# Designs tried in a protein design chat: miniprotein binders against Checkpoint protein hus1 homolog (hus1). Part 28

Target 1, 271 residues: Checkpoint protein hus1 homolog (hus1), of Dictyostelium discoideum (Social amoeba) (q54nc0)
Amino acid sequence: MKFKAKISKASILLKTVQNIMKIYNECICHITPDKLRFIIQSDFNDGMQVFCEIQRSLIFENFTIESLSDNEIQFQLDLESLRRVLQSATSNGVSDIFTNLTKVRGGPVLHFIIKSGTSGTVIFQDIPIVLLTAQQMAQINEPTLPDPLVHILLPNLKNLQKVIDKMKNISDCLKIMIAMNNRLSFEVETSSGSISTFYSGLDHPQFGDHVLSPDLQATVCVDIKKFAKVLHIHQLKPSEVVLCLYERSIIVHVVLTDIMITYYLPVLIKN
Short names: E, the ipSAE of ESMFold2; O, the ipSAE of OpenDDE; V2, 0.75 times the mean of E and O plus 0.25 times the DockQ between their complexes.

## First folded at step 13 (miniprotein)

Design sg6 (from se8 with E36R; at its last look DockQ between E and O 0.10; V2 from the best seeds 0.00; counts 0 for: pae O 1.54 > 1.5, placed apart)
Fold by ESMFold2, look of step 13:
Order: C-alpha cells, then sequence, then structure tokens
Structure sg6 (fold): chain B 271 residues (1-271), chain A 92 residues (1-92)
C-alpha cells in the first residue's frame, strides 16, 4: 500500500479543511486515483454529516497510489493536525508540500515535508492515522435522498452569515421557510419576541427531471449554531449553494470548481 | 505547535513538529530526518528541543540523543533551561 504526492494548492485545501473541521475534528479521508474525499459521520455530531469531494488534479501533483483495494486508501485522521500542516506551509509564503503514507513502529502515519521556496528551512510533520479496510469503508455511505420537499439557492452567504450570527444569540432554533415562488425566510423566536429576515427573487435550480409547483412550501427548524457553522463556507467563494428541505433533515449543497461539499443537518423536532 | 525539535545544520534549519506522536512514531520521524542529515556529511549539529513542560522536554531530548548516538554522534552535550533543551552533538 502506497500513497505519495505533492500538494499544489495548499491554500484552498487549508480553507476547505478549516471549514469542515468546524463540524467535527475527526474525519475519514478517502483517496482514490481520481478524488480526495473527506467524510464526517453523524454518529459523533448529533446527526450532522459532511461529504467533501475534491478532484485529485486540483490539489495533488506527482501522484502515486497503490493498494489491493482498487488503488484506494482510506483512513481516519485528525483535521486539526492536517490544518496545522497546511497552515505551516501557507504561513511560510510559497512552500512545496510533500506527503506520503508510511507504516512505522508505533502505527501508520501520514508523513509531510514542507520546504520553503526562499529559505533553507524544512519542516517535518507526521499525522497519526487509523487505516480502514475496504469492508469498513463500504459501511460508510452518503445517504441516498429522494427529491427534496422544497429547495432554493441561498442569497449572498457573507451577508446571510452576519444575519444568522446575530440571531443565534436569541434562540437555539432557527426556523427556515422555503416557498417555491422564490421566497426564503429565517426566523428566531423566544417567549418575549421574534426576529425574521425575508428574501425574495431567489432561483430554484433544477433537481431531477421535474418542476415543483410554485405553491409548495415547507418550514423546518434546525440548530442555529450548526447552520451558522455551515455558512463559513462563503470563505471558499462557492459558485452555487443550494438549500434543500426534507422532513427530517436539511441539505446544503456547496459547489466550487473541482470541489463539492454536502452538509446534512437534522431537523429539530419540537412539541 | 508547542512541541518541536529544531536542528541547525550548515545553512539549513530543520524544524520537526512532534505533537501527537507516540515515542515510536517520534523515533522513526527523527530517524528519517537524520537519514537526510547523514548525507550532508556534517560533523556537528545544534539541536533545540521545545516542549510544554521541563519533563516533556527532557524526555524528548533523551529520545533525540539516542538517535544521535545511532548515527555516530558520540560527543553529546545536553543543557536544559526550563521547557527548552539544547543539544550539541559531534562525531568523528
Amino acid sequence: as target 1 above (271 residues)
Amino acid sequence: SEIKVTIEVGKWRIIVFVDGLTDEQLKRLMERVFERIEKMGVREVEITVEADSPEDARRLAEIVAEILRRYGFDEIEIRQEGDTVHITARRK
């Protein structure tokens, strides 16, 4: 089993890691000949999940991967440790980052060498990992989803983040309403009052081969602190962010060039 | 990181971050570093070990010293100043 590469775009990888680690610090890293994936499972996050998929050619050069499992390698790693490596490379200006998988006494590690492009400084870091078998990886599945009840493109995420950040000091529950006539609203409510923000004129991207009636609407409540964590994704300047409502969850699809991130947040059930 | 080993060799500065490693993982990492240094043919290295406690700094320094001896550095001086240990090593 071998994995070796040079990391060509440390800055975008760092921003990606920084954003998904706000959800949970441990993840599954899955490397295939074509893709790098980061997976955060619900068991450790009160039902939140993240599936991040990055095209290999975006972030890896001089790439070698060999395994008996269709040249795929999967392992659990600590995202803070990976963030540290990427931060070290980014903080030192232009740096070359080399990584490879090694098995040593004391367990497997992901080995990093960071060379400054301008100085005689070289940084070595290892991240301990837990290798997963192909059978263990087969147990890790992105949910299969029917069509959403309603869906909509989110407005300017940076501005939305500011609104949500103010609301989270008022309530733990964020009420989200999507109407298929281009309307979206966010509301927080307490016994002493409520605050609502409304958006109109937002597009409904096509899901599948059907068009939902403009009369459809749905409302759910989610944990506002969790939703606020998702909104930090604006830092990656995504080209499209789609919010989908389901009976028991919401899904946020984040699309960038060569990167796709999907967030799953449970709906809060109140009675 | 608060725990690191800095090695001064010629014009080069090598920084090794060791947070979160077992002693065996640390030893192998340092061995890979010294495999590279061995090819430089140097007779002397200056090493600074920084940790978050004097006890951890000393423990890390002893691991580094063990590896230095394996690579032929037989004159090793160790000086501790709180959370920092300075190692000067010579061979040949």
Scores: ipSAE 0.532, ipTM 0.872, lowest interface PAE 1.5, mean pLDDT 87
Fold by OpenDDE base, look of step 13:
Structure sg6 (fold): chain B 271 residues (1-271), chain A 92 residues (1-92)
Amino acid sequence: as target 1 above (271 residues)
Amino acid sequence: SEIKVTIEVGKWRIIVFVDGLTDEQLKRLMERVFERIEKMGVREVEITVEADSPEDARRLAEIVAEILRRYGFDEIEIRQEGDTVHITARRK
């Protein structure tokens, strides 16, 4: 197995890592000739999952990958370690960052070389990784969900985050209601009553070939803290964020240029 | 052979090429490096100085040692092997 690349957009990668790491620190990285994927599985994160796909050409230059498994490499890594490397490269001006897969006495590592354009310094850092087999990776699949019950574009995420931050202090259970007449509401309940925030005039992206009836609505409850973590993605300034409700889960789908991030949150079942 | 200072801090290895630098330039460069190291909260560093002569190696090592002291490393061990000097520094 061989992998080497120059990281051309370290700042974008850093921001992405900083956001997904809020969900969970351990991540599976899947590198293909076309895509860089970060996957956070539910088994370790109380049911919350993240699938992040980045176009390889956005992040890596001078890219080489060789593998017996169709030129794909997958491994587990610590996101905090990756964050530190990327932060180091971006904090001191313009730096060239190179990475390659190599083996040291302790096992396989991602080796990083950071060359400062201004200080004449070269920094080397290794991040230990756990290589995964193709078979293991095959078990790590993005959930295939049917069309959502309802879906809607989220409003300004930064503003929404402020609202949710206030609500999270009231209750752990966030009730989300989507009506296909361009309406979204959030509600938390207390012993003394309920607090609700309403949005109207939000667009519905088209899913599939079927247009849902405007009379259709659905309501679910989710962990407000988990939902709040997702909203930090506003830092990447996504063009569109779609909220989808299902019977047992919600999906937040984030669309950026050459970046897609999908969050999966379980629905709290009221027993 | 390139004159260089290699600093190993935890999982980090920092290489500073010092060819053609004056002592003052080297000091400034090293200060910047150690400012960064200080922020890392490291208590122990290993430094290797490689030069073209034993005398130059010693001179450079002394400069580095002085800077280490300024940044709170109070236990410094210096071992010279020909054109190479090894420095181990610890901070309480």
Scores: ipSAE 0.086, ipTM 0.611, lowest interface PAE 1.5, mean pLDDT 89
ESMFold2 (binder alone), look of step 13: mean pLDDT 84; pTM 0.835

Design sg7 (from se8 with S1D W12K R13T E36R; at its last look DockQ between E and O 0.92; V2 from the best seeds 0.00; counts 0 for: pae E 2.4 > 1.5)
Fold by OpenDDE base, look of step 13:
Parts: structure tokens; C-alpha cells; sequence
Structure sg7 (fold): chain B 271 residues (1-271), chain A 92 residues (1-92)
């Protein structure tokens, strides 16, 4: 088993890590010849899941990977540790970052070398990891969901974040309604009434081969704090963010150039 | 503050962060560092070990000293000041 690479887009990777780590610190990293994947499973994070896929060519240069399992490597790591490495590389100007997988008696580590282009300083840092087998990785699959009940493009995420931040102080339950006539609404309930925010004129991306009727609408409730965490992704300036509602979950699908991030949140069941 | 080992090699500085590592992992990391130093042809190094306790600082310093000896540094001086240990090492 061998893995080595130069990290060419440390800033992008840093921003990505900084956002997904808000969901959960422990993450599975899956490296293939074509993709770098970060996966946060629900078992540890109260039902919230994240699947992040990055094109390998965007992040890694001088890339080498060898394994008996189709040249794929998967392991668990601490995102905060990775964040620190990437932060060190980006805070002091332009730095070259090299990484490789090393097996040592004390357990496997990701070895990092950060070379400053200006100061001549070299930083060494190892991150302990837990290697996963191909069989274990095969059990970690992105949920296959049917077509959503309804879906819509989210408005400006930065502005939406401000709205949701205010609503967080009112209730933990966020009611989300999507109407296929280009309407999205958020609502929280108080003892004396409700507070709602309405958006209109939002586009509907095409999902599958079926066009949903404009008269169709659906409503779900989710944890507002969990939803708020997702909205931090605005820092990556995604081109499009799609919100999908299902009976038992919502999906927030983030589209970036050579980056896709999918968030899975459970729907709160009203008893 | 992170536990770190700072190595002055001529006009260059090498910083090694060792937080979260087992002793064996640390040893291996330091070996890799000194392999690099050896290739530089350096005969004298100044090392500063910074930890969160005097005991940890001493333990780390001893590990570093052991590695130094393996890489041909036969003159080693260790001075401890609180949570910080200074090591001066030379090769004949």
C-alpha cells in the first residue's frame, strides 16, 4: 500500500474541511485515482451525514497510489488535525505541502511536509489514522434515494444564514416548505404565533426524467441547528445549492467546480 | 499550544509537531527528520523541545537524543528549563 501526493490547492481543501468538520470531527477519507472523498456517517452524528467528493486532479499533484484493492485507500482521520496542517500551509503565504501514507510500528500515519517558499522553514507533522479494509468501505455507501417529493434551488446562502440564525433563537424546529411553483418558506413556531420567511422566483433543477407539477408542495421539519451548520458552505461560494425534501430526510446538494457535497438531515417526526 | 520539536540546522529551521503521536510514531517521525538532516551534511544541530509538562519534555528529549546517537551525533548536551528542553548535538 502506497500513497503520496503534493497538495496543490490547500486553500480550497482547507475551506472544505473547515465546513464539513462543523458536522462532525471524525471522517472517513477515501482516495481513488480519480477522486478524494470525505464521508461522515450517521452512526456518530445523530443521523446527519455528509458525502463530499473532490476531483483528485484539483487537489493532488505528483499523485501516486498503489493498493491491492484497485489502487484505492480508505482510512478514518481527525478533521481538526487535517485542518491544522492545512492552516499552517496557508497562513504563512505560499507553501508546498507534501503528504504520504506511512506504516509504522505505532500505527499508520499520514505524514506531512510543509515547505515555506520564503522563510526556508520546513514543518513536519504526522496525523494518526485508522486504515479501513475494502470490505469495510463497501459497507459505507451513499444512500440511494428515489426522486425527491419536491426540490428547489436555495437563495443566497449568506443571507439565508442570517435569517436562520435569527430563527434559531425562537425554536429548535425549522419547518421547511417547498412548492414547485418556485416558492420556498421557512417557519418557526412560538408560544404566541409563528415567524415565517418566504422566497419566490427560485428555480427548480431537473431531477430525473419526470417534471413535477407546479401544484405540488411538501413540508417537513428539521433541526434548525443542524440546518444552520450546512449553510456555512456559502464560504466556498457554490454555484448552485439544491434542497430536496423526502418523507424522512432532507438533502442539501452543493455543486462546485470539481467538488460535490451532499448533506443528509433527518426529518423530525412530529408525535 | 502544540508539543513541538524545533531543530536549527545551519540557517534553516525544521519544526516537528508531535501532538497525538505514540512514542513509536514519534520515533519514526524523528528518524525521517534526521535522515533528511544527514543528507544535508550537518555536523551540529540545536534542538528545542517544547511540551506541556516537564516530564513530557524530558521524555521527548530522551527520544530525540536516542535518535541523534543513532545518526552519529556523539556529543550531546541536554539542558532542561521547565517545560522546555534544549539539546545541542555534534558529530565528530
Amino acid sequence: as target 1 above (271 residues)
Amino acid sequence: DEIKVTIEVGKKTIIVFVDGLTDEQLKRLMERVFERIEKMGVREVEITVEADSPEDARRLAEIVAEILRRYGFDEIEIRQEGDTVHITARRK
Scores: ipSAE 0.574, ipTM 0.864, lowest interface PAE 0.5, mean pLDDT 91
Fold by ESMFold2, look of step 13:
Structure sg7 (fold): chain B 271 residues (1-271), chain A 92 residues (1-92)
Amino acid sequence: as target 1 above (271 residues)
Amino acid sequence: DEIKVTIEVGKKTIIVFVDGLTDEQLKRLMERVFERIEKMGVREVEITVEADSPEDARRLAEIVAEILRRYGFDEIEIRQEGDTVHITARRK
């Protein structure tokens, strides 16, 4: 079993790691010849799930991967440990980052060598990992759901985050309404009424074979603090962010060049 | 605070972060580092061990000293200042 690479775009990888770790710190890292995936799917994070796919060529150079499992390698990883490595490489100028999988007494590790381009400093760092069997990996599947009830492109996420941050102090439950006539609203209830923010003129990207009727609408409630965590993804400046409502969950699809991130949040059944 | 071993060799600085490693993983990592240093052919190194406690710093320093002896450094001076251990090592 062999994995070795030079990390070419440490800054975007760092930002990606920083954002998904807001959901949960322990993840599964899945490396294939074509992709690097980070997967958060654990009952211990209150039903939230994250599936992140990064094209291998975006972040790795001099890439070698070999395994008896179709040249795929999967393991559990502490995202804070990875963040520290990437932070070390990006904080003080130009650095070359090399990584490889190695096994030693005490268990497998990801070995990192960070060489400063401007000084004689070389940093060595190992991250302990837990290798997963192919059987264990086979149990890790992104949910397959039907087409959403309704869906919409989100407005400017940075501005939306500010609105949601204000609403967090009022209620734990965020009501999200999408109408397929280009409308989106966010609402929190107070003791004497409600506070709402409305958006109009937002597009509906096509899902499946049919365009949904403009008459369709749906409303769900989600944990506002968890939704706010997802909105930090604006820091990656994604091309599109699509919000989909389902009966028991919402899905946030985040599209960037060579990166796709999908967030699953459970719906709160409160009405 | 980070637990680390800093090795000064001529104009080059090598920093080894050892947070979260078992003793076996730490020894393996340090062995790989010293394999690189051995190829540099140096006769003197200055090492600083920084940890979260005096006991941990001493433990890490002893591991480093053992590896230094394996690579032929037979003149080793060790000075501890709280959570930090300074090692100067020379070989013939």
Scores: ipSAE 0.408, ipTM 0.838, lowest interface PAE 2.4, mean pLDDT 87
ESMFold2 (binder alone), look of step 13: mean pLDDT 81; pTM 0.788

Design sg8 (from se8 with W12K V16I V33I E36R M40K K92E; at its last look DockQ between E and O 0.05; V2 from the best seeds 0.00; counts 0 for: pae E 10.5 > 1.5, off the site)
Fold by ESMFold2, look of step 13:
Structure sg8 (fold): chain B 271 residues (1-271), chain A 92 residues (1-92)
Amino acid sequence: as target 1 above (271 residues)
Amino acid sequence: SEIKVTIEVGKKRIIIFVDGLTDEQLKRLMERIFERIEKKGVREVEITVEADSPEDARRLAEIVAEILRRYGFDEIEIRQEGDTVHITARRE
């Protein structure tokens, strides 16, 4: 089993790690010949899932991977540890970062070599990992869902986050409505009434040849604190963020150049 | 018996007493007001709907919200407190 590479864009990798670790700190790192994936799927984050995939060529150079599992390698990793390595490599200006999979006396590690271009300093850092078998990885797959009931591009996320943060102080349950006539609303209920924010003029991205009737609409309820965590993704300045409603979940698709991040958030069941 | 729509733009206040108006008459009056507000490039407006019941307040607020959307206010916050609805609307 062999993995080694030079990290060519540590800054974007750092920002990506910083954002997904807001959901949960422990993740599965899955490396294939063409992609690096981070997967958060744990009982401890109450049904939230994150699937982040990054094109290998965006972040890795001088890339080598070998394994008996179709040249794929998967392991559990502490994201805070990775954040610290990437943070140290991006401080002090330019640094070359090399990484490889190896073993030390304490078990398998992801080894980093950080070479400063300004000082000539070389730093070695190890992150302990837990290797997964292909069978273990097969149980950890991104859900396959049908087409969403409704979907919409989100408005400016920084502004939306401010709206949601205000509502979060009032209720734990957020009602989300999407109408396929370019309308989106968020609502919380109080004992004396309700607070709603309505957006109009928002686009619906096309999923292949499928065009939904403008008369379609759907409403779901979600945990507002969990939804607020997803909105921090605005810090990555994504190209598009698509909100999809399903019967039992919502999905937030975050699109950046050569990076796709998908958040899964369960729909709350009303009593 | 005190059903009214109050429109606040900056320091100016416009009060519409809805008693005796049909929904169509209210809509036409609101359209004239918002034609002038749009011409002045107003980016934020606050509207208070006061009615005799929560149902009437909501119905009137929905009429107001539709007019706001027509005049380009693409972010509308609605807070209902019993018989009173407060609306804040923003545009670019």
Scores: ipSAE 0.000, ipTM 0.549, lowest interface PAE 10.5, mean pLDDT 86
Fold by OpenDDE base, look of step 13:
Structure sg8 (fold): chain B 271 residues (1-271), chain A 92 residues (1-92)
Amino acid sequence: as target 1 above (271 residues)
Amino acid sequence: SEIKVTIEVGKKRIIIFVDGLTDEQLKRLMERIFERIEKKGVREVEITVEADSPEDARRLAEIVAEILRRYGFDEIEIRQEGDTVHITARRE
């Protein structure tokens, strides 16, 4: 098993890691010849899942991968550790970052070499990892969901985040309503009152072959703190963010150039 | 432009953030809210409208005042403070 690459877009990778790590620190990394995937599973983070796919060519140069399993490598890593490495590389100006898979006395590690273009300083860092088998990886599948009940493009995420931040201190339950006539609303309610925010004029992306009726609407409740964490993705300046409501979950689908991130949040079932 | 409308009825506070709504849409929204308030037999309501400009705040306050009148509030006081308008309404 061999993996070696130069990280060409450390800043993008850093921002991605910084956002994903807000969901959960432990992550599965899956490297293929074409894609770099970060996966956060529900079993560890109270039902929230993240699937992030990045085109390999965006992040890695001089890329070499060899594996008995179709030249794919999968492992578990600590995102904070990766963040620290990437932060170090980006803070000191233009640096060349190299990474490879190696073994040290303590087990398998991702080895990083950071070369400063200005100072000539070379920094070596190791991140311990846990190698996963192909069989283990095969069990990690992205949930296949049917067509959403309703869906809508989210408004400006930065502004939405500000509103949600105000709401999160009032109630843990965030009521989300989407109407297929370009309307989105958020609501929190307490014994002492309620806070609501309303948006209109939002577009509906086309999902599948069926156009949903404009009279269709759906409402769900989710954990507001979990939802707030997702909204930090505005830092990556996504082109489009789609909110999909299902009976038992919501999906936030983030579209970037050569990056796709999907968040899965469970719906709070009112008993 | 983001508009914040706060409605205080007794011990309850309703805060509404509005973005991208037309005046007509806002009017409809407020009507729905007041329908709920009316069912509760509310005799006094305090409403605060916060906008990005004094002109917008006043415009919105007028819309709200009109709706209040329709729902039987005959005593309406409007006080403007910069980008914020305070409305006190009473009915018998």
Scores: ipSAE 0.211, ipTM 0.661, lowest interface PAE 1.2, mean pLDDT 88
ESMFold2 (binder alone), look of step 13: mean pLDDT 85; pTM 0.854

## First folded at step 14 (miniprotein)

Design sh1 (from sg2 with K11D; at its last look DockQ between E and O 0.96; V2 from the best seeds 0.00; counts 0 for: pae E 1.7 > 1.5)
Fold by OpenDDE base, look of step 14:
Structure sh1 (fold): chain B 271 residues (1-271), chain A 92 residues (1-92)
Amino acid sequence: as target 1 above (271 residues)
Amino acid sequence: SEIKVTIEVGDKRIIVFVDGLTDEQLKRLMERVFEEIEKMGVREVEITVEADSPEDARRLAEIVAEILRRYGFDEIEIRQEGDTVHITARRK
C-alpha cells in the first residue's frame, strides 16, 4: 500500500475541512485515483451525515496511489489534526506541502512535510490513522433517496445564516416550508407567537425527469442548530446550494467547482 | 497548547508536531527528522520541547535525547522550565 502527493490547493482543502469538521471531528477519508472523499456517518453524530467529494486533480499533484484494492485507500482520521496541518501550510504564505502514508511501529500515520517558500522553516507532522478494509468501506454507503418531495435553491447563505442565528436563540425547532412556486420560508415558535422569514423568486433546479407541479408544497421541522452548522459552507462561496425536503430527512446539496458536498439532517418527528 | 519540538539548526528551523502520537510513532518521527538533520552536517543543535505538563515535557525530552545520542551527539545539556524543556546538543 502506497500513497503520496503534493497538496496544491491547501487553502481550498482547509476551508472544506473547517466546514465539515463542524459536523463531527472524526471522518473517513477515501482516496481513489480520481476522487478524494470525506465521509461523516450518523452513528456518532446524532443523525447528521456528510458526504464530500473532491476531484483528485484539484487537490493533489505528483499523485501516486497503489493498493491491492483497486488502488483505493480508506482510513479514519481526526479532522482537527488535518486542519492544523493545512493551517500551518497556509498561514505563512505559500508553502509546499507533501503527504504520504507510512506504516510505522505503533500504527499507520499520514506523514506531512511543510516547506515554507519564504522562510527556512520546515514543519513535520504525523497524523495517526486507522486503516479500513474494502469490506468496511462497502458498508459505508451514501443513502439512496428517491426524488425529493420538494426542492429549491437557497438564497444568499451568508444572509440566511444571520437570520438563522437570530432564530436559534428562540427555538430549537426550525420549520422549513418549500413551495414549488419559487417560495421558501423559515419559522420558529415563540412563547407569544411565531417568527417567520419568507423568500420568493428562488429557482428550482432540475431534479430527474419529473417536473413537480408549482402547486406542490411541503413542510418539515429540523434541529435549528444542526441546520446552522451547515450554513457555514457559505465560506466556500458555492455556486449553488439546493435544499431538498423528504419525509424523514432534509438534504443540503452544495455545488462547487470540482467539489460536491451533501449534508443529511433528520426531520424532527412530532409525536 | 500544542505539543511540539522545535529544532534550531544553524539558520534553519524545524518544527515537529507530536500531538496524538504514541511513543513509538513519536520515536519514528523524530528519527526521520534527525536523518534529515544529519544530511545537513550540523554539529550543534538547540531543541525546545513544549508540552502541556512538566511530566510530558520530560518524557519527550528523554526520547529526543536518546535519539540525539544515536546520531552521535555526545554532549547533551537538558534544562527544564515548567512545561518546556531546552536541549543543547553537540557532537565532535
Scores: ipSAE 0.653, ipTM 0.889, lowest interface PAE 0.5, mean pLDDT 91
Fold by ESMFold2, look of step 14:
Structure sh1 (fold): chain B 271 residues (1-271), chain A 92 residues (1-92)
Amino acid sequence: as target 1 above (271 residues)
Amino acid sequence: SEIKVTIEVGDKRIIVFVDGLTDEQLKRLMERVFEEIEKMGVREVEITVEADSPEDARRLAEIVAEILRRYGFDEIEIRQEGDTVHITARRK
């Protein structure tokens, strides 16, 4: 089993890791000949899930991967450890980052060498990992859901984050309404009534080949602090962010060049 | 909270982060580092070991000293100041 590469865009990878680790610190890393994936599932993170997919050519140069599992390698790792490696590389000015999988006495590690382009400093760092078999990986599935009840493109995320940040000081429950006539609203309950923010003129991207009636609408409640965590993704300046409502969950699809991130958040049931 | 070994070798500086490693993983990482140092052909190294506790610093320093002796450094001076251990080592 072999994996080695030079990391070509450490800053983008660092920002991606920083954002997804806000959900949970332990993830599954899956490396294939054409993609790098980070997967966070809901065992210990209150039902939130993240599926991040990055084109291999965006992140890796001089890439080699070999395994008996169709040249795929998958392992669990600590995202804080990966963040520290990437932070070290970006803090030393121009740095070359080399990584490879090493299986040594004491357990497998992901080995990093960081060479500063501006000084004679070399950094060595290993991240302990837990290898997964292909069978274990086959049990890691992104949920397959029917078409959403309603969906909409989100407005400017940075501005939306500011609105949501003010609302979270008032309530733990965020009511989200999407109407398929280009309308979106966010609402929190106060002691005296409610506070709402309305958006109109937002597009509905096509999901598959189905057409939804403009008369359709749906409303759900989610944990506002969890939703606020998702909105930090604006720091990556995504080209498109789609919010989908389902009966028991919401999905946020985040699209960037060569990167796709999908967040799953549970719907709250209020009695 | 950062556990590391800083090695000054001539004009070069090597930093080794060792957080979260078992003793065997740590030993293998340090051996990899000293394989690179051996290529430099130096007779003197200055090493600073930083850990979260005096006990961890001493343990890490002992591992480093063991590796130094294996590479022929037989004049080793060790001084501990709390969570930090300073090692100077020479060989012919």
Scores: ipSAE 0.503, ipTM 0.865, lowest interface PAE 1.7, mean pLDDT 87
ESMFold2 (binder alone), look of step 14: mean pLDDT 79; pTM 0.778

Design sh2 (from sg6 with K11D R13T; at its last look DockQ between E and O 0.11; V2 from the best seeds 0.00; counts 0 for: pae E 2.2 > 1.5, placed apart)
Fold by ESMFold2, look of step 14:
Structure sh2 (fold): chain B 271 residues (1-271), chain A 92 residues (1-92)
Amino acid sequence: as target 1 above (271 residues)
Amino acid sequence: SEIKVTIEVGDWTIIVFVDGLTDEQLKRLMERVFERIEKMGVREVEITVEADSPEDARRLAEIVAEILRRYGFDEIEIRQEGDTVHITARRK
């Protein structure tokens, strides 16, 4: 079993890790010949899940991977530890980052060497990991994604975050309505009424080969603090963020160049 | 707790960050660092161990001293200032 690479875009990886670790610090890292995946399961996050997929060529150069499991390697790691390595590499200017999997007495590690391009400084750091078998990994499946009830592109996320941040001081429950005639609203209840924000003219990207009737609409409630956590993803400057409503969950699809992040949040059932 | 080891050798500065490693993982990491240093052919190294406690700093400094002796550094000076240990080592 062998994994070795040079990390070419540490700043993007750092920002990705920083956003994902806000959900939970322990994750599963899955490396295949084509992709790097980070997976956070629901059991420890009040039902929240995160599936992050990064094209291998975006962040790895001089890439070597070899295993008896179709050249796939999977392990649990501490995201704070990975963040620290990436932070060290993105501080003090230009740095080359090399990583490889090694087995040592006491358990396997990811070994990192960070070389400054402009000084005689070299940083060494190891992150302990827990290897998973292919059988263990096979039990970790992203939910099959049915067609949503309704879906819409979110407006400017930075501005939306400001709105949601004000609303979260008022209520724990955020009411989200999507109408397939290009309308989206967010509402919180106050002691004396409600506060709502409305958006119109937002596009509906096509999922699969079916188009939903513009007469369709749906409304759900979610934990506003959890939704606010997802909106920090604006720091990655995604090209598209699609909000999908389902009966018992919402899904936020975050699209960047060569990166896809999917957040699963449960719907609050307060009938 | 987080431990930082700074090694000054010739014109090079080597920094090792230690967090969440077993003693065996830490020893192997330091051995790999000193394999690189040995190839540089230096006769003197200055090492600073910074930890979150005096006990952790001393423990890592003892590991480093053992490795230094293995590479022939037989003149070793160790000075501890609270959570920080300074090591100067020379060999002939």
Scores: ipSAE 0.437, ipTM 0.845, lowest interface PAE 2.2, mean pLDDT 87
Fold by OpenDDE base, look of step 14:
Structure sh2 (fold): chain B 271 residues (1-271), chain A 92 residues (1-92)
Amino acid sequence: as target 1 above (271 residues)
Amino acid sequence: SEIKVTIEVGDWTIIVFVDGLTDEQLKRLMERVFERIEKMGVREVEITVEADSPEDARRLAEIVAEILRRYGFDEIEIRQEGDTVHITARRK
């Protein structure tokens, strides 16, 4: 088993890690010749899942990978540790950062070398990892969901975050309504009433092969704190963010250049 | 062999190459390094100074020790072995 690469876009990777780690610190990393994937499973957190896929060519240069499993490697790692490494590489000027898979006395690690172009310093850091088998990885699959009940492009996420931040102090339950006539609303209930925010004129991206009727609408409730965590992705300045509602879950699909991030949140079922 | 200062800080290893630097340049470089170390909140550091002579190693170690003191490390142990000096430093 062999893995070696130069991290060419440490800043992008850092921002990505900083956002997904807000969901959960422990992550599965899957490296293939073409893609780098980060996966956060629901079993470890309160029902939230994250699937992040990055094109390998965006992040890694001088890339080498060899394994008995189709040149794929998968392992568990601590995102905070990775964040610290990347932060070190991006702070205090321009640095070259290299990584490779190796084994130390304590077990397998990702070894990092950070060379400063300005200070003449070299920093070494090891991140302990847990190697996963191909069989274990096969059990980790992105949920296959049918077409959503409704879907819509989210408005400016930074502004939306401000709105949600205010609402999260009022109630834990966020009511989300999407109407296929370009309307989105958020609502929280208070002891004295309700607070609602309405958006109109939002586009519906083509999803699947079916065109939904403009008269169609759906409403769900989700944990507002969980939803708020997702909205931090605005820091990556995504081109498009799609919100999809299902009967038992919502999906937030984030599209960036050579990066795709999908968040899965459970719907709160009022019994 | 290259003259270098190796600093073990928690799980981090920082190597500073000092060959060809003046004492003043070294001081400035080390200050930058320790500013970074300070931000890490580390209370203990292990430093190895490697030079081409015992005299140079000692001189460099003294410079490093001075900087350590300025950054709040008040407990400093220095052990010299030929061209290599080992420094253990702690702060309260």
Scores: ipSAE 0.184, ipTM 0.649, lowest interface PAE 1.6, mean pLDDT 89
ESMFold2 (binder alone), look of step 14: mean pLDDT 85; pTM 0.840

